# VHH binders against WHI2-like protein P4H10.16c, part 30

Target 1, 295 residues: WHI2-like protein P4H10.16c, of Schizosaccharomyces pombe (q9p7d3)
Amino acid sequence: MSVITQAQEIPTVAANPDFNYEGDPIIIQLCDRDTVFELSRDQLLGLPESILMCLFPRGLLLDYEIQECQLTQRPLIFQTADFDPSLLQYILNYFQMAENRTANDEIALSPPPPSFPGKCGIILLKEDIEFFILPPISPTTNIAIEVSPNDLLKLKQRVAQRLLQQKKIFDCLHLENSTSEGSAEKNLVRMLCYSGFHEDDEWKRRIQEPHRACITSVTLTNLDFSADQGPVSDPEYFPVYHKLLLFWQKPARKCWWDSSTSITYNGIEFATWVRRVWTLELAVLGANTYETAAV
Below, E stands for the ipSAE of ESMFold2; O stands for the ipSAE of OpenDDE; V2 stands for 0.75 times the mean of E and O plus 0.25 times the DockQ between their complexes.

## First folded at step 19 (VHH; framework vhh_7aqx_2)

Design c4 (from u01 with S30K; at its last look DockQ between E and O 0.79; V2 from the best seeds 0.72)
Fold by OpenDDE, look of step 19:
Parts: structure tokens; C-alpha cells; sequence
Structure c4 (fold): chain B 295 residues (1-295), chain A 125 residues (1-125)
């Protein structure tokens, strides 16, 4: 299994975090497919970097655009890349709720330790699946079995349905029995479970991308500091919130393949290869701007 | 303290018109999108319509499209539901709601931050 690597060092949305616009709030309109979002500059900037990267893969000079719109007296409208609007809505709702709780000091979870740079942490876990169906080779002809485009589409649909039914987050990590790869995977699961996840947790959102053999899944959870109480006897136990801070606005990605999914069609077994890309990111709410620059 | 207060409800004959108002306080009005919901006895609370921050976008339930109009007055911290061609099935308690962002097509009550106490609208045959 590939090592978790940090993806991008430069923010996708470039803006001065200290820039305070006086006067009426700046309304940003996002067009995502057929859905319109209106949100504030702060809300947009508060989204996970990994999500911003999905929305604006070419980057966005937000403050420049704001200034230009103000000068031209045009509405501030951005077209996003192709991103499932329901996922974006889920994310925005979650952050909104978290912000409200933080602002009202209604933190349901244990307060963060003094060393934590904010009042609340939100963990984003995202999975991107791309799957491929391989036609079997005929034992008699030694040629790949021809599948019609229509049949292939049906097969893809069936595979997609199977994947959509796989709702547990960590099930895919148990498939690799190699001791070394198993160790990395076990550590990942352990880290997440000590952070607020549970071994039996399910994806909060899991959707098939339109007209693509792709599935995107997202789950958000609050960082739970109380969960970081592993058995003292576990030699692998470590305070995990420090490790998670490494993913603060710096998403980490892990990519691997599995072939555990097979499909049978007309008595013939088709092999399926699934590429999985996990993105892990920490968002911190209530952080002082000065501290964000230092990390 | 955040407050949303509905007014303008009452008894009206079928085919008549009514204008509801929601007056807000305790938060920055210009930073919120607003919605109207209604709940009939024994029924679930249902989406009526919404207006975006800018006012440029509005959404309506299919059952009220063409009859109801939502507007906002930022100077008065008030938004409105103009109800025309009222039907008996429009009878319900009407609630105003606020949220910190706008999404077109969003109809889920659980996504709203603040709610009014509701105002009764009764449409008689």
C-alpha cells in the first residue's frame, strides 16, 4: 500500500485571511451543476482544502475576483468544477453546525487540550473509487470474451451497486493480509478510531458519479479528544491529535488497488479492479490566524 | 437573542390573499437566507419556499408555485410570503426559518439554524 502523501502545499483558493471587508457581507454565488449556492467569503475559505481543490482545480484568486466584481458592479459568481452538489451541501451544513456550536460555546465533546490551536476539529475523510471490469479470457480460444457495450454498461452498473452497498468505511482495509501493508493500514484505522471514528462506521455520503465508473464517498466527524484513550498496555498507542494536526489544511492521500470485487455474468466470472484514493484532512475551527500560518 | 416572529396569519376565504411577515432580530439579516415552511395538523413540516441572501434566487414547492412569492426587505430586517389564490389545502401553521447559506432546491428543515414560533393560516371554503 502506498504511503500517505500530502498533496498540495499552496492553497487552491488564494485569499488574505486577515482581510476584513467592511460593510455589507460579500455574497459568493457558486454554480455547481444545476445547483446554486450562496455563501460568504469566510464560509468558502473555511471549507477543507481538498474540497476547494475539487471545486476549483485551476485555483481561485478570491480577493482579486472580489475586487474586480466590486469595481465592475457585477455579481460575484463562480463556476465550479463538476462536483456532486449533495456532497457540498452535506459539507456546508456540517461546518455550519459546527461553527454555530463553537460560537455558542455549546461544545458537546470534550474541550480540546490547551495545545490544540482551535476550539473544534473536524476530520474529513473522502474516498474516490474508480473501477474497471476486465473480460475473462476464453479457455478454448485464448481470446478475451467479447462483451457488447450494452452488456458492459450493465456489468458496470452491477459493480457500482455492489460498491454502493459497501457502506462500512474500514472494510476495504481488511482485505490486504500482507504483514507490512497490514501494519500501515492498521495504524491508519487505529489513528482514525482514536480520533472519533468507530470500526463499524459507515460513509455518511456515498454516491455514484454520473456516467462514470466512479464512486465518491465522504464522511465528516468531530475530532473527539476523549477517544484518544487507548489502553496504556498497547505499545502502539500514541496521542493522535498531534498527528492529525499534520493534516491541517494539508490533505493527505493514499492510493491503492484491490481486486476483491468480482461479478458473474452468464456464468462467467469477470474480474474487477478497484482503485481507491483516500483523502484525509483536518479542519480547525476557532483558530487564531497567527497560528495557522505557523503550521 | 435571535428572534424570528411571524405575523399576518388569519382566516381567509378560498381564492383570497394573505401576506405573511417574518421580522428578525439578534443577527445580521443580510447574512442569512430565509425560508417558509408550513405544517398542517397530523402532517410533517413541509417546505414552502426560500429566498437567497442576494434575493436573486427563490425556490418554491410545486404546490405553491405561481401563487406564492417570497421577498425580503433588508432595511426592515423582514422577509415576506405573499400568498395568492389560497386553497383550503394551504391551511397550516406557517413558520419562517433562517440559515447562514443558500442552496437551491434545499427543502430539509433540519438544515436551518433559527425558527419562528409560527402563525396560523386558515383557508375556508
Amino acid sequence: as target 1 above (295 residues)
Amino acid sequence: QVQLQESGGGLVQAGGSLRLSCTTSGFTFKRYAFSWFRQAPGEEREFVGAISWSGDYTDYADSVKGRFTISRDNAKNTFYLQMNSLKTEDTAVYYCAARTFYVSGSTYPSEYDYWGQGTQVTVSS
Scores: ipSAE 0.754, ipTM 0.898, lowest interface PAE 0.5, mean pLDDT 88
Fold by ESMFold2, look of step 19:
Structure c4 (fold): chain B 295 residues (1-295), chain A 125 residues (1-125)
Amino acid sequence: as target 1 above (295 residues)
Amino acid sequence: QVQLQESGGGLVQAGGSLRLSCTTSGFTFKRYAFSWFRQAPGEEREFVGAISWSGDYTDYADSVKGRFTISRDNAKNTFYLQMNSLKTEDTAVYYCAARTFYVSGSTYPSEYDYWGQGTQVTVSS
């Protein structure tokens, strides 16, 4: 089964869309684990809402904090929640490169149709895995066998390694085993592949969280408008960018469990339970910077 | 469009000092984090040090820590590498590089968007 949830109603980082400065942008220092980032206001607000939720799960009143910083001459420093800094750097680099391309009016981008509210779109797909190792039930006691803490650690390391090696984005959906042409999973993959993904794409970043049985993966890709006029467009998903605009700053979640990895250790087969959460979001560059397309 | 120009390279005796400058044109100078890299013949480009937008954060490679100092002067749109106690191993082409945000521990050349043409530093015995 699959579970899709959209619960975001209010932006995680509150900002005045009409805010402007005559001078240089204020420097925002983010402390993310032991890594320091320095960003402008526009760079922070340009991040996908799903990423801002990871960084500031309790929210942030950014323009209030900026005004307090300017009034008090205090530095503007925030401690983020526990989010992998290499993923944040990947995302920031991607958005900076995309901003540079749109600012230079590069013709290599697929031009958006006039009804698209900006100059380009960026699709964020993120996977969060939490995995659990299930000790087998003893046939003599009908309770789970006892596993030493050291053996459990080794099992977790091996499960994590196998999950990390599953680099293809869509393999976890097991589409070849689906009997329905219109299944939600097949429709999702079709939409993404018409939008700029490819069926055999690998995660651009896939990391194990430090000291946790968790794996986080992120891929960003440019929204490809050329596929909207392809010869095999599905009327139920046409035009594709309209469907993706539902996720503009309103990330969608798909949650499910599967057994994606099974491991044998010392002659005993351990089942795993893998909880996967996918997050899908669209970012739009070159719109009125912090508005949503509410039609 | 950001353009970077290094200057101040040359020949110096071991134990001596040299100051490299990197000037920039285009975009606001304050909006960039800057780094120095170097490349010796037959070697890969190596991180030397970095300075944040604010100047509050500096990073140095272990091989130069305590001997090299990075600074910036926003009024002159220039950042500097002060190299003291130079060794023959410091002989390389030195490059300045820039990016539009700062990340501590960002030491790989692929992480920087803008590059200068390089300036030769030669340290003689």
Scores: ipSAE 0.648, ipTM 0.846, lowest interface PAE 0.8, mean pLDDT 80
ESMFold2 (binder alone), look of step 19: mean pLDDT 80; pTM 0.826

Design c5 (from b3 with G53Y; at its last look DockQ between E and O 0.76; V2 from the best seeds 0.67)
Fold by OpenDDE, look of step 19:
Structure c5 (fold): chain B 295 residues (1-295), chain A 125 residues (1-125)
Amino acid sequence: as target 1 above (295 residues)
Amino acid sequence: QVQLQESGGGLVQAGGSLRLSCTTSGFTFRYYAMSWFRQAPGEEREFVGAISYSGDYTDYADSVKGRFTISRDNAKNTFYLQMNSLKTEDTAVYYCAARTFYVSGSTHPSEWDYWGQGTQVTVSS
């Protein structure tokens, strides 16, 4: 049973949020593969920590870089790690929309309770898949069947396609043998469904990484406070947003393996092993700086 | 309230030049990427070009590349489209748009948040 573990609390991008740079706006240029992004310092800092970790796995001393930029009067340009630009764009668009709504008090969802530290919550759910194809063992020789490199590529492509067609977020959790009502997986699904997800929700983005047997999926959802209306008779019912607050800028990860995917090629069945890593994070918009430090 | 207002449209002969302006108000212009779109009658709105915050990056549709130039004046809160060597197929309503970040290759209208009312450009043969 893989336990959701919180990632270490070291900020990937180190910056003083209270540091107001006087003068011209701080514009940041990001180079991600062949795509260029320009965004403000605040927009960059507003990204989920888990995404920042993907973009800057070695960390970024933003204040230092800004100071250097101001001294040299050169553009502030960062090279990111390998990250799908379409995913980044999706995330930026979503946050921009949320910021606009929050600023205009056009919150479509129920207002947050007084105890919520912000005006809007955004849940980030990310899945990283790495899959492996196992060669079958010949029943006659008890030796693994040799597969040509070309055939292996075809097999990988077929597996990738199958995984890309699996669009439902929670289907992979049902495949686990844990049918117990108190399983960690069921609790996770319950928590997310009480937060604004639905059992039949699909990944908003699901892409194959270039030249890798990897698939990355991301979905963002606004925290829906009205959805937390579980049956009072449910002993497992509690205000879910409290649990999610634990993931505020502190992403949680869950890792597990499954072998539910198999493919047949030239009459031979190939088993696959799929490693799944889920990352869950809460972003809070409109939070006071002091409240952010307390969590 | 964010406002975008296009100007400079009109009638021009093929081979001629026209300069469009987009004047902005209600937001900090320097923090927005800007773009031009156009829509001909009966056609879908199509990307013309875009410019980043800094102006360091620009994108153009292939149909206008080499003929059109995008620029911005942050001090005037104004965005420009210089159109040279105009063709009859350039006839359309031209719209300026804005969003809070720049991504190279963003050509879809849905990616942009704010829009002007448009200005008519007519190129005669």
Scores: ipSAE 0.565, ipTM 0.830, lowest interface PAE 0.5, mean pLDDT 86
Fold by ESMFold2, look of step 19:
Structure c5 (fold): chain B 295 residues (1-295), chain A 125 residues (1-125)
Amino acid sequence: as target 1 above (295 residues)
Amino acid sequence: QVQLQESGGGLVQAGGSLRLSCTTSGFTFRYYAMSWFRQAPGEEREFVGAISYSGDYTDYADSVKGRFTISRDNAKNTFYLQMNSLKTEDTAVYYCAARTFYVSGSTHPSEWDYWGQGTQVTVSS
């Protein structure tokens, strides 16, 4: 069964808006597996909430840690949860390039309308796959067929390769027609295609997690406002970006089970079961945020 | 606009030393990592070393470990490459490069956003 839910209400990385960090930059060091990232407080806080949830599933009280660093001389070094560093680098690079474009008055897509709360939008779409290979039950022993560790590794590699080859973002949604009325999945695809995606788009990053039966895929794209400039004759047109603003800092998730393949090895057919989680989030750069009330 | 300018190149005998400098200006972002690359004629740009904004993390290519030292002075917006025990194989144009955050192991030229014009280092036998 599919489950769609919003992220938690409390920001994963908490920051006090009343803190004034004048002077030298606040430097934060992240250890993500064995890869070290060094970035500013602003760069960390600018990451999508869904990514911050992956990096810090238990949350991070960042301004508390900064104050403790100043009082105790503790370093600002944090261990992230298990998240692929190449994906984090892709995301950081994408957001920094977008910041450079807006700072230099470059336009990647149609300019935002004045009612949009920032200077550009970035859509994050993420897929998390966990797959399982189940040996069949022997009819003569009523127990699972024993598989050697080496053969199980080969089976996992074959399943992973097959899943990695399924590169098109929307194929797993079992769509008959991406532009037709109908299921929630078709409406989601239509909204995304008006906003910068194409039906045949492939994941920009799709990787198998090392030593695990997991695949993670990420695509970032610039929000395209051209569809929100509807026909000149239709004043009733409702801009799609209004719907996407519901996901601004509040990612939506859909989770379901899907059968992707069966694999035959040594004359035996193994069932393959796939758990998929899709995440959709909107990031807004250059947002005009109101001051938070005093703490 | 970000500007990077290398200096300190020249002709040096094998076994000698040189110190390269890279001055930076016009950064639109508050934080940056720096690296040195080199390019021999007809070859692709090759990673030499990198340093984080804080200076806490450095990376070096295996071919230069123990001979080269990268450092930075953020107050002067200046970055350095101290090259010791130079070999004829070190002959190249040396470039400084920058990016908007540090990632350990970022050794491919496509991972760096801003580049200087280069300074020639020639090591004679």
Scores: ipSAE 0.715, ipTM 0.894, lowest interface PAE 0.6, mean pLDDT 81
ESMFold2 (binder alone), look of step 19: mean pLDDT 84; pTM 0.861

Design c6 (from x01 with S30K Y108H; at its last look DockQ between E and O 0.77; V2 from the best seeds 0.72)
Fold by OpenDDE, look of step 19:
Structure c6 (fold): chain B 295 residues (1-295), chain A 125 residues (1-125)
Amino acid sequence: as target 1 above (295 residues)
Amino acid sequence: QVQLQESGGGLVQAGGSLRLSCTTSGFTFKRYAFSWFRQAPGEEREFVGAISWSGDYTDYADSVKGRFTISRDNAKNTFYLQMNSLKTEDTAVYYCAARTFYVSGSTHPSEWDYWGQGTQVTVSS
């Protein structure tokens, strides 16, 4: 049974959210591969925890760094871990847009219920794929067929291409026919679909990691409260926004394997194993800082 | 209300120079990155250049590299596009834009939040 587990209880970026720096805004420079980002402290802190974990796997004492910067009068520059800059840009753009809408009271979606701790919710869904190619066994010799490094690379590329063409988010969840695992997966799909996703939704970003048999996919969506109107006749219907609040700055992860992907090369079928890790997180915009500490 | 206003456009001869200004109001100037775009008749709006919050980073389109320079004056809430060695193909309406963060290599108009009304630059042969 693939269990959804909550990852870190401690924020990756440690900072006092209530600390207001007087004076000129603090510009944070992030170096991510060959791309430079400049953003504010608030923007950085506003990123999903799961993304911050990717950027700063060792953690970051932001307030300490800011103080040091102020004392030394040096630019505040951080080197991030290896993270696709296009993904980060997508995320930043999305949050910026959401912040602008929230600030201008331009709510495109149904307003949140009074019990919701903010003005806007953003759901982050991320998939990390790692895939492995298994050498076939010769039926005549019962020995694994040797594959040259060059051929292996080609095989990996083909598998990657195939995975990149799989754009639908939920297709991978239909592959598990086990009744018990099926139920958990069905519930997950249902929860997400009642939150703003559609069954036929596609990944907004899906990229192959450089020189790795890995694919990272990300999609952001606004929490849609109006979507939480399932048929009353459905015994499995439940208000889902409360459940999603459990993932507020506390990302949940689900890991499973599938072997549904095969590739034929030179007349030989190669089996592949795909490890999938899903990360689900809710970001809340316009929340009172006091309420965030209590959850 | 956030406002960006271009000025300094006009008619100039090829090989000449022109300096555009974008004056901003309604937001904290120091917290924004800025860019210039241009649009010729019948063409899509294209990236000209951008400057980061700190001013430490600038990006330019290949077509204007070495000829155009972007700078900012935080005290005046104004940023500039210095255009040297102007060519007839530089003729366009020039727009200034702003956003709340900077990403190097970001050249798409949809990535920018606020826009000016534009100023006409005409380079004659």
Scores: ipSAE 0.755, ipTM 0.904, lowest interface PAE 0.5, mean pLDDT 87
Fold by ESMFold2, look of step 19:
Structure c6 (fold): chain B 295 residues (1-295), chain A 125 residues (1-125)
Amino acid sequence: as target 1 above (295 residues)
Amino acid sequence: QVQLQESGGGLVQAGGSLRLSCTTSGFTFKRYAFSWFRQAPGEEREFVGAISWSGDYTDYADSVKGRFTISRDNAKNTFYLQMNSLKTEDTAVYYCAARTFYVSGSTHPSEWDYWGQGTQVTVSS
């Protein structure tokens, strides 16, 4: 009934990992709504692929753009797609803190095993909600009742408030599944709880988009290697982080419609439909990084 | 190790001017955004202003806008706060701060990673 699929296998932001830039440091300016971000090439490339897809849905040939900037001496400025700047700042800050800890060999939860391809793993979970309110059909006219623009706004605000109160990350994954234990969603939640989550974890950021009937939620967590204690006697047991490596730079997405719920406004019952996109991605820090002595 | 050091603080008369400097070591100055904060006794640190990595963008608190100017000099690895038309309420310890990326409107102290030790500015009547 519900299946998590992996996204596109080609990188959204294309860059040559071996390219070496000389001279003054390369400054990338991102214009995200009214907010300006300035960051390095490595900071941009270190973002999860699912976030880069939100920022640059048409892709970005980053090293080509840098070379054009150097030839023309124009500022390296990109207009991002419509993505909440507070969420981008949360993500950038999280990766900066993790990068600092990794550079100082200060792992927050547990050191990775030698077979892990980096120094630190970060799990991204993201939920995108779009909601719709359906006016009931008038039995007299057989057409949808008319709702004033102001009343519609009030109704959208009430629906958004209810959705924002659903703070627990994993609660929505059970809505499409009537199957007993062993479902794909239940197994996914168990895997994540072996990896640093708790089943009652709440979204660290949950924000209504300012001009749309949309809610975006993001949580980042460190991959915890110590919680995965498989049976020692089973030679076929695979540690959970091996399973999570399937999502390294390859976000998995699940898209579904929530069953309608109703809201009453002025004595009239309105159906509410919710479209959800749930995203899982693993980021790996300290894996074959390129920046060493940039100016 | 990343180090920031403020200088140029002192006693100044109301209506006067003062220039603070922040010198840096242990990192590539051109790759950082910088800010000034201040703290009066018994209060939380308050945002004063910030300048982007490139220098193309500046932010100011409303209480200092038009009176204070933030600037940076990459050749000297130094970043400045020019304070004009000083008032007694500007009396505080002033801190310079840095982070490895810039975000416009970053006014909370938790958004800044590296801090100086502070320099006292006292504005007398």
Scores: ipSAE 0.654, ipTM 0.861, lowest interface PAE 0.8, mean pLDDT 80
ESMFold2 (binder alone), look of step 19: mean pLDDT 82; pTM 0.841

## First folded at step 20 (VHH; framework vhh_7aqx_2)

Design d1 (from c2 with F29Y; at its last look DockQ between E and O 0.01; V2 from the best seeds 0.00; counts 0 for: placed apart)
Fold by ESMFold2, look of step 20:
Structure d1 (fold): chain B 295 residues (1-295), chain A 125 residues (1-125)
Amino acid sequence: as target 1 above (295 residues)
Amino acid sequence: QVQLQESGGGLVQAGGSLRLSCTTSGFTYKRYAMSWFRQAPGEEREFVGAISWSGDYTDYADSVKGRFTISRDNAKNTFYLQMNSLKTEDTAVYYCAARTFYVSGKTHPSEWDYWGQGTQVTVSS
């Protein structure tokens, strides 16, 4: 039916964050569609792995490119894969604001326990939708009904509008015709609701791609440590953030098809098929390693 | 705390020149983008121009293109607007603004996170 896997074992952007480059500051220029971003090396390397996979699906040997740039005096410019610039800006802004809070010693209302490997956790949820409209089969001719290009455009716009109105993050994880395989999704939603989400939360960014039958949604939220208060005396208790650490720089993805949506146009009912890719990743923002707990 | 301070405003004759400066402090990351906006009385703030940290990318509003030049001296944490061939319609309060990274095509004030207090430029006929 549906399969969920963790995305990869090798970082998309290969770089040693501790490596020091002598000479001029490292400035990276990303060309994302018609939009140019200018970032530091640290800003690029701080992006979630699932986002770096979207930007550089073939990977990027960043330290090699930096060294080659320094030898040839050529600009350090990369053309990204097709990713919406407004979404990239939202993500970059979120991480920069979180870094500023951490650098100013601002701490969330629910500070992490000492066993958490950083000062702040950020949960990324992402949904990628591709949808298809299928003309019905004529009972008379046993072939698909012909639809004009103008009518097909109107149908696509109506389907997109309906999908955009389905704004609740978790509703798609509860939709199925088979009851036995829904328990994993229920446990995932419960875990996330212990971590800073509410069951009725809506996507913070949900956009239709221009000229395509695609919708992309992204939400970032802070990991909330206060709700997961298992019994202190239970030796088998396993805090939820430990489960989320499995996704630290290792995004999990679920891909499935949803055929439950239909649309009526001029008295004719058209089936729609929706392919969804749902992504979960944890980012951890750390502080200076010289701040350690006593042994 | 991030602070931006404009200077160099004043009264100038039409056709003249004026150079505005903006000094910055308190940024955690040094590689920020800068912009100038202006606001005439009773109007919304209007984009004038922007520059990336590297200086490789600059943007200018059509109304000032060719007359105004944006530059920066990162060693001094200072950002400049050189205004030439000034017109009476350039009369406004000029604001410098910043964001933590450059993104091309961002001309609306809501796209910029940090703002100075403004400096008055008055161009007399």
Scores: ipSAE 0.557, ipTM 0.843, lowest interface PAE 1.8, mean pLDDT 81
Fold by OpenDDE, look of step 20:
Structure d1 (fold): chain B 295 residues (1-295), chain A 125 residues (1-125)
Amino acid sequence: as target 1 above (295 residues)
Amino acid sequence: QVQLQESGGGLVQAGGSLRLSCTTSGFTYKRYAMSWFRQAPGEEREFVGAISWSGDYTDYADSVKGRFTISRDNAKNTFYLQMNSLKTEDTAVYYCAARTFYVSGKTHPSEWDYWGQGTQVTVSS
């Protein structure tokens, strides 16, 4: 299993910190597939970096574009990369809800950790699955059995359906088989559970990508330190909080393969290989986006 | 070279239980299907059950359904036959077999590629 690595340090969506918008909020239209989303400049900039990377893989000079649009009197419309609109809607709604709660002082981290840069933390966990089907090997020829393209499509559909039915986030980590209390997987689960997840949590959104053998899943949760009420004497508790802060605007990724699954088609067993990529990111609400660049 | 070795056979009273094991070695390919066969004296070798590589799929002969369970531990390269509610008719030499991939309904010995030496199971009245 691969170690969690930090992704790009450079913001995908670049804004000019000196750009002072005086006046009416700037409304941005995002065209994502056949769906148009409207959001403010601040809302866009407040999205997790990992999501912004998905939406704008080539980057976006937001303020530059805004300026150009203003100069040319063009509508402020951005075309995103291919991203499932339902996922984006879920994310946007969640952030909106969180903002509203924060505004009403209902979710204020009380007491906020001294080192926490904002009023509310949101943890993003995303999974990207790519799966492959391996035909069995003929004992006579030692060659993989040929599968028709049509059958292959059916197989892929079946695999996708199975994956879509796997709703529990942590089931794929096979924690029961982990021989060591200190396995990377156990540590990951521990960290996430200390942060606001529960062991039995499910993906809030899990979708199949169109025309691809890919499944994308997303779950957002509020940062919760209440579970950290472990004995003050456990030196490992403090490290978890610090580790989470490391994910602030710096998504961490973990990639591993799962080959333990199989499907049957017409009585024949097919092995499946599943590549899983997890992205973990901490988003902070109420933090001056400009101050975050300094940390 | 692929080798299969059965163990766990012996004498058991009717109604009793026995667990057979089959250890495997020499496989270059990890996704072998496994099966159990048995052969009573003077009879043909008959299918008992099979399990896919993943363990997700199993087949059983009607004569043992509900009484026998096949499982595998891939980490230990061991394949198991749990036999419960044993009958005198279950007396036979039990063989484990392997093939490169699982196909449902493969119950003939010729459809399996590798064989163990067998272990004797005797069920007394």
Scores: ipSAE 0.378, ipTM 0.742, lowest interface PAE 0.8, mean pLDDT 85
ESMFold2 (binder alone), look of step 20: mean pLDDT 84; pTM 0.860

